# Designs tried in a protein design chat: VHH binders against Flagellar brake protein YcgR (ycgR). Part 67

Target 1, 263 residues: Flagellar brake protein YcgR (ycgR), of Thauera aminoaromatica (c4kar8)
Amino acid sequence: MAELSTPSPASPAPLDGGRGDELEKFTLRGARQILQLLQDLITHRGLITAHTGGGHSFMTAVLKVDEERGRVVLDPSPDPQANRRALAAPRLTCVTQLDGIRIQFPLVGLGEGQDKGRPALFAPLPAEMLRLQRREFYRLQVPLAHELSCLLKAEDLARKPVEVSARVIDIGAGGVAVVVPTGAAEFVIGGTLPACRLALPDGEPIELDLEVRNLNRQTQRNGTEQLRVGLRFAALPRAADTRIQRYIFKTERALNAKARGGL

## First folded at step 7 (VHH)

Design F66 (from C60 with A33S; framework vhh_7n9e_1)
Fold by ESMFold2-Fast, scan of step 7:
Structure F66 (fold): chain B 263 residues (1-263), chain A 119 residues (1-119)
Amino acid sequence: as target 1 above (263 residues)
Amino acid sequence: DVQLVESGGGLVQAGGSLRLSCAASGFTFSSYSMYWGRQAPGKGREWVSGISSGGGSTAYASSVKGRFTISRDNAKNTLYLQMNNLKPEDTALYYCAKQDWESGEFPYWGQGTQVTVSS
């Protein structure tokens, strides 16, 4: 399935390269647009997952853009082996998210050096950046104050039905990403979760069939592990689609009022 | 160093059965969902089946649902695919695969085991 290798827009994993023709309309190639997007990542302190190939990746961030030298400066990994893999790689595929919008770009010619006396990685500015501005690719980061939840109908180790209340961390037209405690239920990519209930702030829960599209483990600051599950809406009714869109629109509007141009 | 070694393929007549095995090493097998994919002659790789880390959830491509059964033995670090009522269109090189939790990609594939179904 394409779903096994093509994660949701909020996922840190790279999009399938075979979709290049379909993604061309979302590809930024203008130098000014690229510089502005990189600067936005710096301003919003966006975390970047840098894929070095062979299943290896590390977390980084853009520390600065040197326009005069045409270079970007990245935060190196605290793991020296990860940095060695990155330097040996022919290219990095960098994946991040800015206010629910998926951003992906290549870096070629990675080097190491210092920035203000601290170790740093540097590379020429990318010639292109993917910025997904499609309704179905857009993901709203759900404010914690909204306490948005989805009651998942899943199975445990013994294949017995269990209900798991999962916190919704992002939502879009095509699905949601939720976090669950590790071990709360069993998930598999391609599996279906029937009759789950999505609770929005206004009105009764929406009953939805969901398909598992990606699975990622994340370690919280307190050291506990959570499973991040990407879920696609299967056969979304028009009434449910309308309610989800209204929630996204109202929340975006409220966030724009609170933060200057921050979606 | 992740290693996946498939076995159990062979030549069978249509309607026959085969059981594929995948021996896994180099990672904590019981912590990862595992998958079977296949590549038919002249075609790209396609997904066949998946199983959750503890075996509580499974998924199948529509073309094999009801005929194939995925299972695992976490004590033996082994993944299985029981293939029943085989059809000529099931002829392919079969691979097991591990998803990378951090990237969400499937970079770890074995060398494959050939399944040939004659009509």
Scores: ipSAE 0.498, ipTM 0.827, lowest interface PAE 1.9, mean pLDDT 82

Design F67 (from C60 with A33V; framework vhh_7n9e_1)
Fold by ESMFold2-Fast, scan of step 7:
Structure F67 (fold): chain B 263 residues (1-263), chain A 119 residues (1-119)
Amino acid sequence: as target 1 above (263 residues)
Amino acid sequence: DVQLVESGGGLVQAGGSLRLSCAASGFTFSSYVMYWGRQAPGKGREWVSGISSGGGSTAYASSVKGRFTISRDNAKNTLYLQMNNLKPEDTALYYCAKQDWESGEFPYWGQGTQVTVSS
């Protein structure tokens, strides 16, 4: 497994079923709640990663909810092979985000057909949906304009100490996700990066120890590679926690205002 | 094609020691972070330990820290796990894994070697 414990809430990776009793309080089972959440995903055009098993996934979206027939209509992949894998799978695990909150749900009994003359995938309404509202699981997507950075103290491929200025792409109570150029440093999942410096607006950088939780390689349009690194706060003093929460709250408020017509 | 072949497992009494090996081929072993993971019957795969490409940085799950030591021999394309003071709860199929740069979610795992610890 690429992650040591709880996956990042922003990660497309499904959550472990071994936390079943802890996750029950975040699980929606009411028909009205499920219908409302699916409708919210349609309204916000939420992009969904659907996992078909065996390391395979595809991007989809809920196009509509057919209450009369008790099913959801999904956007098929432009890749026919991905659609065939999905149809053959006994279960899809769907992962998405709505306003920084992780949402996960199963779909069983996927079929194919047409909706308004266009190819579509169909599945019965899920019996349950996970909506993680816990503070530790919330992740703020950091606006590019904030230029939020974290100075990582790591080792290069020759075991020499290096300082890497990493762009922070999301932040929560439990950690950050950053992006670095491929080859800038080497990361071992489970390893600790000591005395890193998180630069927030308004104040001195916060010095903290970060534990590497996950790694994902991404290829940019121009062919350059970038590494996304998920980092957990190994120890966080109350003063640092307060500053991080204050930044998250202020930024959420500003983003919500922008979403409602802007200011 | 990436191949990882684990060996060195067996039956051992609590408090005993075992040394696992993983022979790697099909990739430039010295360029990759390597890991050991394990899976007990009926449970998911659990991360155990990791080691940097040059061998200078290591990480361990809290349950094995101080008892297990990960190491590598880049000249032999081999990863090792020295397991000391073994406990019944260490009973599992042990896998080595190459760091997955493409997804990070499903790293390439070997076939595994069984470790059984009796009390």
Scores: ipSAE 0.438, ipTM 0.808, lowest interface PAE 2.2, mean pLDDT 82

Design F68 (from C60 with T28D; framework vhh_7n9e_1)
Fold by ESMFold2-Fast, scan of step 7:
Structure F68 (fold): chain B 263 residues (1-263), chain A 119 residues (1-119)
Amino acid sequence: as target 1 above (263 residues)
Amino acid sequence: DVQLVESGGGLVQAGGSLRLSCAASGFDFSSYAMYWGRQAPGKGREWVSGISSGGGSTAYASSVKGRFTISRDNAKNTLYLQMNNLKPEDTALYYCAKQDWESGEFPYWGQGTQVTVSS
């Protein structure tokens, strides 16, 4: 079995490029699209974190796209050591964010020179750019005060149907993570749990079919063990998708306001 | 000291059947979900099927659904995979696997049993 993980789209750390097939639908390969996206980064003065490997990175920006020479012009680091590491690197992984969209692209063949009398770094235009909306990988950590629960329909060790009220610990566009007491029900990765009920703070529970994607045993502070179950929305009606997204948006906004000293 | 030993592989014609077995020891077999994976020559390991600790829930990769049946005998600490209507594309080394519940990873795999399906 292979299991892939993705860091937050807002994180400066690179996404795992090794999952190419899964990220293909978010990858731009058209020359016109790549040029337009790079121009958007220039227009919005997008700051880029360029990863040079070995845990090293520096801040840069696209200063110019030279379409005739097929290259990008980048702002060098004020740190000469960072520029030397970049020039020595076989590949730069560039990560930025524009209007809540994570953008990631490779640069190979970095060179140094001048643009209009100022120091600059040059690289050939990237052959691909990853453009990923937060929605695809964002997971809201559910506040304990919301007491979000999901009623799971599963089977116990005696193969008898059981209903388990599981606490929702995170939620995203594609699924939820829940915790259940060890032994409350049996689960298997890839198994389907039909007609489960997700309770949001407002309104009636949402009926959903869920697929088990991950299982982890979790030890609490008091030594009690719980099972953490990762669940994918196998069939998600439009109305349910809208309600889940609305909850995520409102809760994130409220948490951000609270972090800034608001409600 | 988890040990998993697969058996039952062999050479079979397309459309044929094989039943694989996995003998488990070194852990409480009845408390863990068990899985079958496979690895074709030159490819990575892929998930094939899973069964919950009591056998009440099963799951299958879309490529084998309707053709393969996973089962277990907790009294004998044995996992089974009944493979029907085999295709050349099913040719692979078949492994049974146990998840490590603490990490969520799959570090425990058997040595595997070879299944070769000829046309």
Scores: ipSAE 0.406, ipTM 0.805, lowest interface PAE 2.8, mean pLDDT 82

Design F69 (from C60 with G55E; framework vhh_7n9e_1)
Fold by ESMFold2-Fast, scan of step 7:
Structure F69 (fold): chain B 263 residues (1-263), chain A 119 residues (1-119)
Amino acid sequence: as target 1 above (263 residues)
Amino acid sequence: DVQLVESGGGLVQAGGSLRLSCAASGFTFSSYAMYWGRQAPGKGREWVSGISSGEGSTAYASSVKGRFTISRDNAKNTLYLQMNNLKPEDTALYYCAKQDWESGEFPYWGQGTQVTVSS
């Protein structure tokens, strides 16, 4: 399932409901898991961006969890208008990060009152929380010297099968970004490219199915147009996942060593 | 100025059908992939379907695959969505979108067309 507009996982903007199918495996619904995660946010004083809709948001934090009453206590905004918008909103979407983990959860039924004599906002415990680990959104910028490529099996304008060798410009646990000359093939967000071949420096090419996630046209300095295609691994075999992670780890370590040596 | 004007929404009973249209102007319609998205009350935006330029390779969200059909008429600068076997969960505001190539985002023009499926 592809989303029309998905913010970067590192962005404070929320991930939209259009990705519900893909985000299910990262969604916590167990009461103990939710309580533990909220407690971790309290312990680490995690700052939360609460989105009230219409492009409005404010900064908050979880002050405590009231397990007996099944609710969270939140720090109100110093801006009274932000608090009024939050209280009027049918739903808040809360986004934060903890140790490189993106955390997102809804709050419904926000109220106001006092906690230990201070103004506070209250909401029922969320029924679900999204926890997306760094490995799921980390992207290694592929060194040009590695000449990493992916042979794409796609279709042209007449729906005739074509094979396109595309240069891989970044790679992560969930997919790759490639560049393709404009007009080489037709791509549709949500479309599946079966039996593509990813060439890594060690060993045989990896055969895998790719789903088109995004498309960006780029004009190079010399006026040449390229299409940047974001591709998700649709069903990555364990052996392929291991090889990709090994490549990412080794390359990152080599780049870190080079950066330190460049002093 | 790019304009996308959606129409064809309405109230329909579960199991019914609707055909949505999107009239495009202000750009070379045949040169761009086009998309349908939707937003249900209290939920985020959801991608529904896409069609490439020309005769059009198509893609669908798993929730609508087999029930919805996207098509285009490049001579009329019009995008269509044929919706069959509608379910209450299909209730949403539907809008068509063209991707902005520089940013990769999908701006929406106009209010969209409301589809309400009764149980």
Scores: ipSAE 0.000, ipTM 0.398, lowest interface PAE 13.1, mean pLDDT 80

Design F7 (from C60 with S103T; framework vhh_7n9e_1)
Fold by ESMFold2-Fast, scan of step 7:
Structure F7 (fold): chain B 263 residues (1-263), chain A 119 residues (1-119)
Amino acid sequence: as target 1 above (263 residues)
Amino acid sequence: DVQLVESGGGLVQAGGSLRLSCAASGFTFSSYAMYWGRQAPGKGREWVSGISSGGGSTAYASSVKGRFTISRDNAKNTLYLQMNNLKPEDTALYYCAKQDWETGEFPYWGQGTQVTVSS
């Protein structure tokens, strides 16, 4: 029943591309590893956000891997304009999540055609895929039933302190993503929110200094817009780190058990 | 379409000051956080500063904190960067930037304005 979502992991720096060397060890370049990962995305029906540049993206999925021709088959967008933008783009940046692990890869040389009598998009197999299994890049999708919240200490447009109760939508060792109503407070990438309070099950809220890493507009199913805020833990005490990791592990284990026990 | 036009750069001596401006059009300026980035010759782009949609929050790179001040005038659709106590290492092409909300990426950058600080 849970819809697939593609959260962005917390970034260590605003606006920078200076993660090249850090990410090298998480980059898959072996043909067999790439094929296995793409097959896992097919098996788990992973939704992919394909960015075409110029602020445009569309939702797709890997339908098939054609190993003989060394290409991947993608589900085209129902929006013809999105498909035209994708075909015109020199490169697609594909982003998805598999079992809480961020997967990212480029596609170059996109074409269109038919697969089993249906329209499809084709591209050569990516030469590399990024699989971020690092502790700080893992993100647990927080079940709605947990009602996990973070009380943000922010400022309004007049620079007056305001408190905003934000729903936590994902959590990792390095940070959280929260949603707030548009206009509830002022946020800027790189800004610091001191003394915020993260409410986890069992015990008092954890007091944390948070840094804004990303801002995204999120449209709810009912059509209302919310601001999605990615927040990095600026300084995490050991006890807080332990509680967060414990929550992540227990929740992941429970979700895993539920998935395997589903009938 | 989104357009960002930077101005105010020039040649200045170390210890001097410059005020950069960015004229924005093609979107509701008052609804978006705005950013300044820079690129020195032969280097990658570096984030410099950011300001929230209403101006209530600001952020700065450690290299410029205390010397630079970001501000905005939503009635004029203009972003500013006041640069004081300039150093030779501040020499760069300075860009105004806007994030795309749906992708989280920064596809909207202006053409830049050159700042050269002589020793």
Scores: ipSAE 0.523, ipTM 0.855, lowest interface PAE 2.0, mean pLDDT 82

Design F70 (from C60 with G55D G56S; framework vhh_7n9e_1)
Fold by ESMFold2-Fast, scan of step 7:
Structure F70 (fold): chain B 263 residues (1-263), chain A 119 residues (1-119)
Amino acid sequence: as target 1 above (263 residues)
Amino acid sequence: DVQLVESGGGLVQAGGSLRLSCAASGFTFSSYAMYWGRQAPGKGREWVSGISSGDSSTAYASSVKGRFTISRDNAKNTLYLQMNNLKPEDTALYYCAKQDWESGEFPYWGQGTQVTVSS
């Protein structure tokens, strides 16, 4: 997947570190808040996907928070190989969800031992925890069949106006990610693209001001280079916001129904 | 009997580079994940980077990713931190640490090495 695309809050995959500035306001650093959130995970028996790197992960859960020793006690994997990978990793990225809230936190210094005579994994309390509600972070991967496009009003190298029809690959409450051919227009991170037009199914294109958030180059299998552009909604009218959210909701429901054998 | 001795710190201009070393003794170095942490003036300790026992897996704090590279030489029992494109906010005392699950916190086993980045 592209670096611009962030997973759904329900996805176990960790969030892109390049969104650090954007995610800072959702990051908990207070010891009391961290302890309370960990305790909530225990109370609700929240399953945690712990990523050990190299595409490997295992399922765990917080069994206990030891405030006196400043550590968490985790349920080990029934797979000994997964536990060995976890112990060898310098850092685990833990991802879970509670009541539609995505929770993500790092664990470093993982060790093994016993808790009340049973095997357990131990780690120091995380210094930070990310807590995101769906509305704040959710990104819908746009189905290829929808052929969503956004007409970008940009400039070329000579500052002449150009219009580029870009394919929308993901969409959320805060913005879109699009793909354009390399050289189609000049994009500057932090630059504003005024009066762009987002084409959604059912209705007229939505006129939006977009801010360039990030740029990532991708080489396709056929050798063609494309530019993936992350765009933030600079000012979103309420009517446009409602229509974008309706599209996201309807599409997610249709995808979920299909996955459950509805279509 | 665990000993970690940091070295390589100093004064450097913004945009410069510095390489830190940590000499480890008193344990089987190749069997443990190793870490670098730092403490800036007036602030608490923060994690910077980690590396697995076999050097195949690394992790970095977002503030240093792309600029710092952690590495190790298990034959020499030495941990390294290559710091490039240094910024004034990287000014801190840098510590080498080994995992210690018994204590439940990042252990400090050396005196640290001071890094000062001028603007």
Scores: ipSAE 0.000, ipTM 0.196, lowest interface PAE 16.5, mean pLDDT 79

Design F71 (from C60 with G55S; framework vhh_7n9e_1)
Fold by ESMFold2-Fast, scan of step 7:
Structure F71 (fold): chain B 263 residues (1-263), chain A 119 residues (1-119)
Amino acid sequence: as target 1 above (263 residues)
Amino acid sequence: DVQLVESGGGLVQAGGSLRLSCAASGFTFSSYAMYWGRQAPGKGREWVSGISSGSGSTAYASSVKGRFTISRDNAKNTLYLQMNNLKPEDTALYYCAKQDWESGEFPYWGQGTQVTVSS
């Protein structure tokens, strides 16, 4: 289910967020908005990663928008096998960036033909495009010295309630990534962890409902396994949002000052 | 190598029920969360449900919550999806899926089992 992955803004992997309603506010459905965004991709020569399913993808670009025929013209891959996979796919999931903003859209009914005497791929214009603002996807790498933690409420391998203190490795406006030992608790993508507690250095822990967005298991050099869990803030209260944004801002400023050799 | 084989699909009237099965092999089934996805004609793959390795956590798409129940039998290396109160909108090819935990991608999909719900 590639649609369940929540990669960084620079990652070519598709983003579904696990919930369609969360992404609705970032979804463009107006014909003029879609046409303008596609034209912006052409103007900025935006490189697009087109996912064909089964872990396969290829690099393409929008060459032209044909408004009269309701079609977009794409640059074919130099790899003939990639083009054959794309043409056989029921749909493509296209991922790109424009000025640091993540853009994602589906293409259905891909065909091949020619544009100005050169081979090209074409598809009907997408009915919708996802345009994620950079700020919603910015992630601060949490300094180890801050010892930022989140107390997770989950179930263990025996289906008994368990509380796990997880180290926060990154944080953004929309969520956190944490690490836990493999086997400490049960996780599933799309699952909700109620009443978790996020500890920030400058105040009382923030009580939050968290949704599991992604899972990555890592085997360290010493043979120790750890699980990286991506967590989305569910229904984030205004006061909590303000505190999280303040922590991110202050930490970025401090890190930038250190990089410049002082304050 | 990872193998996932779905079964249990068929033709059913609206309001009916079906139980899907997924037989897994080539990996330690009891160590991985498992997922069901579906693909309707002319549409991309849609996530339907997930279950953690020990069944402690489950998740459902809003469109199926309350109607579908995911379960697993780790002794039999089998994943199930009980589908109740089926609607024409549930018509799709249903896939069993396993995430690759190193990459976070879903490269492991079965061939699917077709569910058709008549109105």
Scores: ipSAE 0.404, ipTM 0.814, lowest interface PAE 2.7, mean pLDDT 82

Design F72 (from C60 with G54S; framework vhh_7n9e_1)
Fold by ESMFold2-Fast, scan of step 7:
Structure F72 (fold): chain B 263 residues (1-263), chain A 119 residues (1-119)
Amino acid sequence: as target 1 above (263 residues)
Amino acid sequence: DVQLVESGGGLVQAGGSLRLSCAASGFTFSSYAMYWGRQAPGKGREWVSGISSSGGSTAYASSVKGRFTISRDNAKNTLYLQMNNLKPEDTALYYCAKQDWESGEFPYWGQGTQVTVSS
């Protein structure tokens, strides 16, 4: 088991749902949310790559959602072989993008017929849809001069509570990466660190719960070892999310201005 | 030199229970977080559960949360997975794993123990 990675929102390749606990936050299971997202794909004429297995795929689109019959209507491929493979497949994995947001969903029980006198493919409404926002993949490398820190609430080797001031090396809408001295605290991938405090330049530290996503030991230039800890924001109040986004935006603008004016 | 030996698998009916064990040797067991992973026929590896070196923190995949319990006995160098209310979808080869700190990978997987859940 390696660190779980999430592909680019623009990638047409399917995500591995069997290893996708990290993707649960982005998974829609509510019937109304699913219907709304499918309708958004229709409204924006979103082009869908439908994977039929065995390395095969074809381009399609959602033509309509038939709520009364609980099904979606898809545009068939002009290639009869692609349609035959789709109908024979036990499952289609559909991948698309809407406004930089990656969307992925399964379709099971595909059939063919006519819609308003034109050939069409039909499938029951998906029970789930994955919606990965582009902002979740963006990471700002934190300038050393900012001295951004996060006070972690964790446990040491003896199960004693310990507070560790960790330097934040990158930050995004979905989390931070921090570095701590090796042995300062114990971590487990998937574990929760409650009531940690993220210090941003403006205002009081933000109190938040963090989930450990990855661990990687690093050797510094001077030979000392540090542990890099990837941490996901478990839940953020709107005010905290706004402050984090504002910091990212302002820092990006400052870095872009420096890059354009630099020597 | 690192050795992980899984045991405790078997054939069980849906709704049944099994307790898996992993005997560790060749490294300082109490210094490492330990994990359980599984691989079903024709599918990729799936992370199931993790436990910190002290046992103070645990984590579970959404698919098993509330049904599985991970634990460890550092004095015996043994990792456990108590599996309750088993489903056919839990059928897989189960492995315990230790992360390689340098690479971040999980190369110290043992032979695994087969769990088969019939409906």
Scores: ipSAE 0.343, ipTM 0.764, lowest interface PAE 2.9, mean pLDDT 81

Design F73 (from C60 with G54E; framework vhh_7n9e_1)
Fold by ESMFold2-Fast, scan of step 7:
Structure F73 (fold): chain B 263 residues (1-263), chain A 119 residues (1-119)
Amino acid sequence: as target 1 above (263 residues)
Amino acid sequence: DVQLVESGGGLVQAGGSLRLSCAASGFTFSSYAMYWGRQAPGKGREWVSGISSEGGSTAYASSVKGRFTISRDNAKNTLYLQMNNLKPEDTALYYCAKQDWESGEFPYWGQGTQVTVSS
């Protein structure tokens, strides 16, 4: 349960582990489903992190699927060492996200060549793809226009109670990520923030107990430092769960309608 | 460079107590939350406890809550773990850890101090 190597909410267990009933439920093995998902990654220009082992990875993308030859074409890394590691690796573990859903798949038998006169990496189509539709891994990036906030009840650097109005930058069924100024309050991973108030556009603020899951410093464009705090819903009442889910789905539908409808 | 040096481990009977210490250097200790983790033989690393920068907030794994107390002395750059009512399942190598705030990862660990609890 509790780990010092705290995984981000977007980092589920690798596909290469024992599958368990939970992961098997989300594993695609049908050739049609695999081809469709790969085509969706091409259509949405999904950026993929390819892990080559030994803590090494590089950014790639699916350039095309060659259905006749049963292979996928990948964009090589601009770093020649990354490409050499990939070619030497017995397997790549590819991780990406599509519409907030985490997708993971292995590639075995990587080769290099050319596609339309440009360098490319080739691999047989994966035999399986993990499409994690688990509630806790889905994250909606909150539109800035929504001005979504969470009033955190914490302690300041002098160990006195403080209320911090934090901007919500992403939200899922399992929690939120918020941004606060560096030094605004004390946080510790595993710590509980009781009686925080999440302000959704419709209705009164939702009172929630939140658990700190991760801490990350980020530098803004203007050079100021902000602390990104990942927060898990420690105990979520059914009414609150329904309102959060409704907000997520309504906002996602509106964003998808704008993308497809052409404003 | 971040340096963390643990001490205070040893062999103790079930129901006994130990106090672990971690001497920190190479960073502004009072600005960072600090953590204790452990690794039992044949198992992965497990988070045990954490304490915020000024000590206002603490957190504990369910397996140790009520038995262990984390504390810190910012003037001495030292982190402590008071372990009471020790159980055989607490046998592990105990590590002091600091998070890297830029990446959110935990790359800074000490060498550890061995705790062995006999039944």
Scores: ipSAE 0.423, ipTM 0.819, lowest interface PAE 2.5, mean pLDDT 81

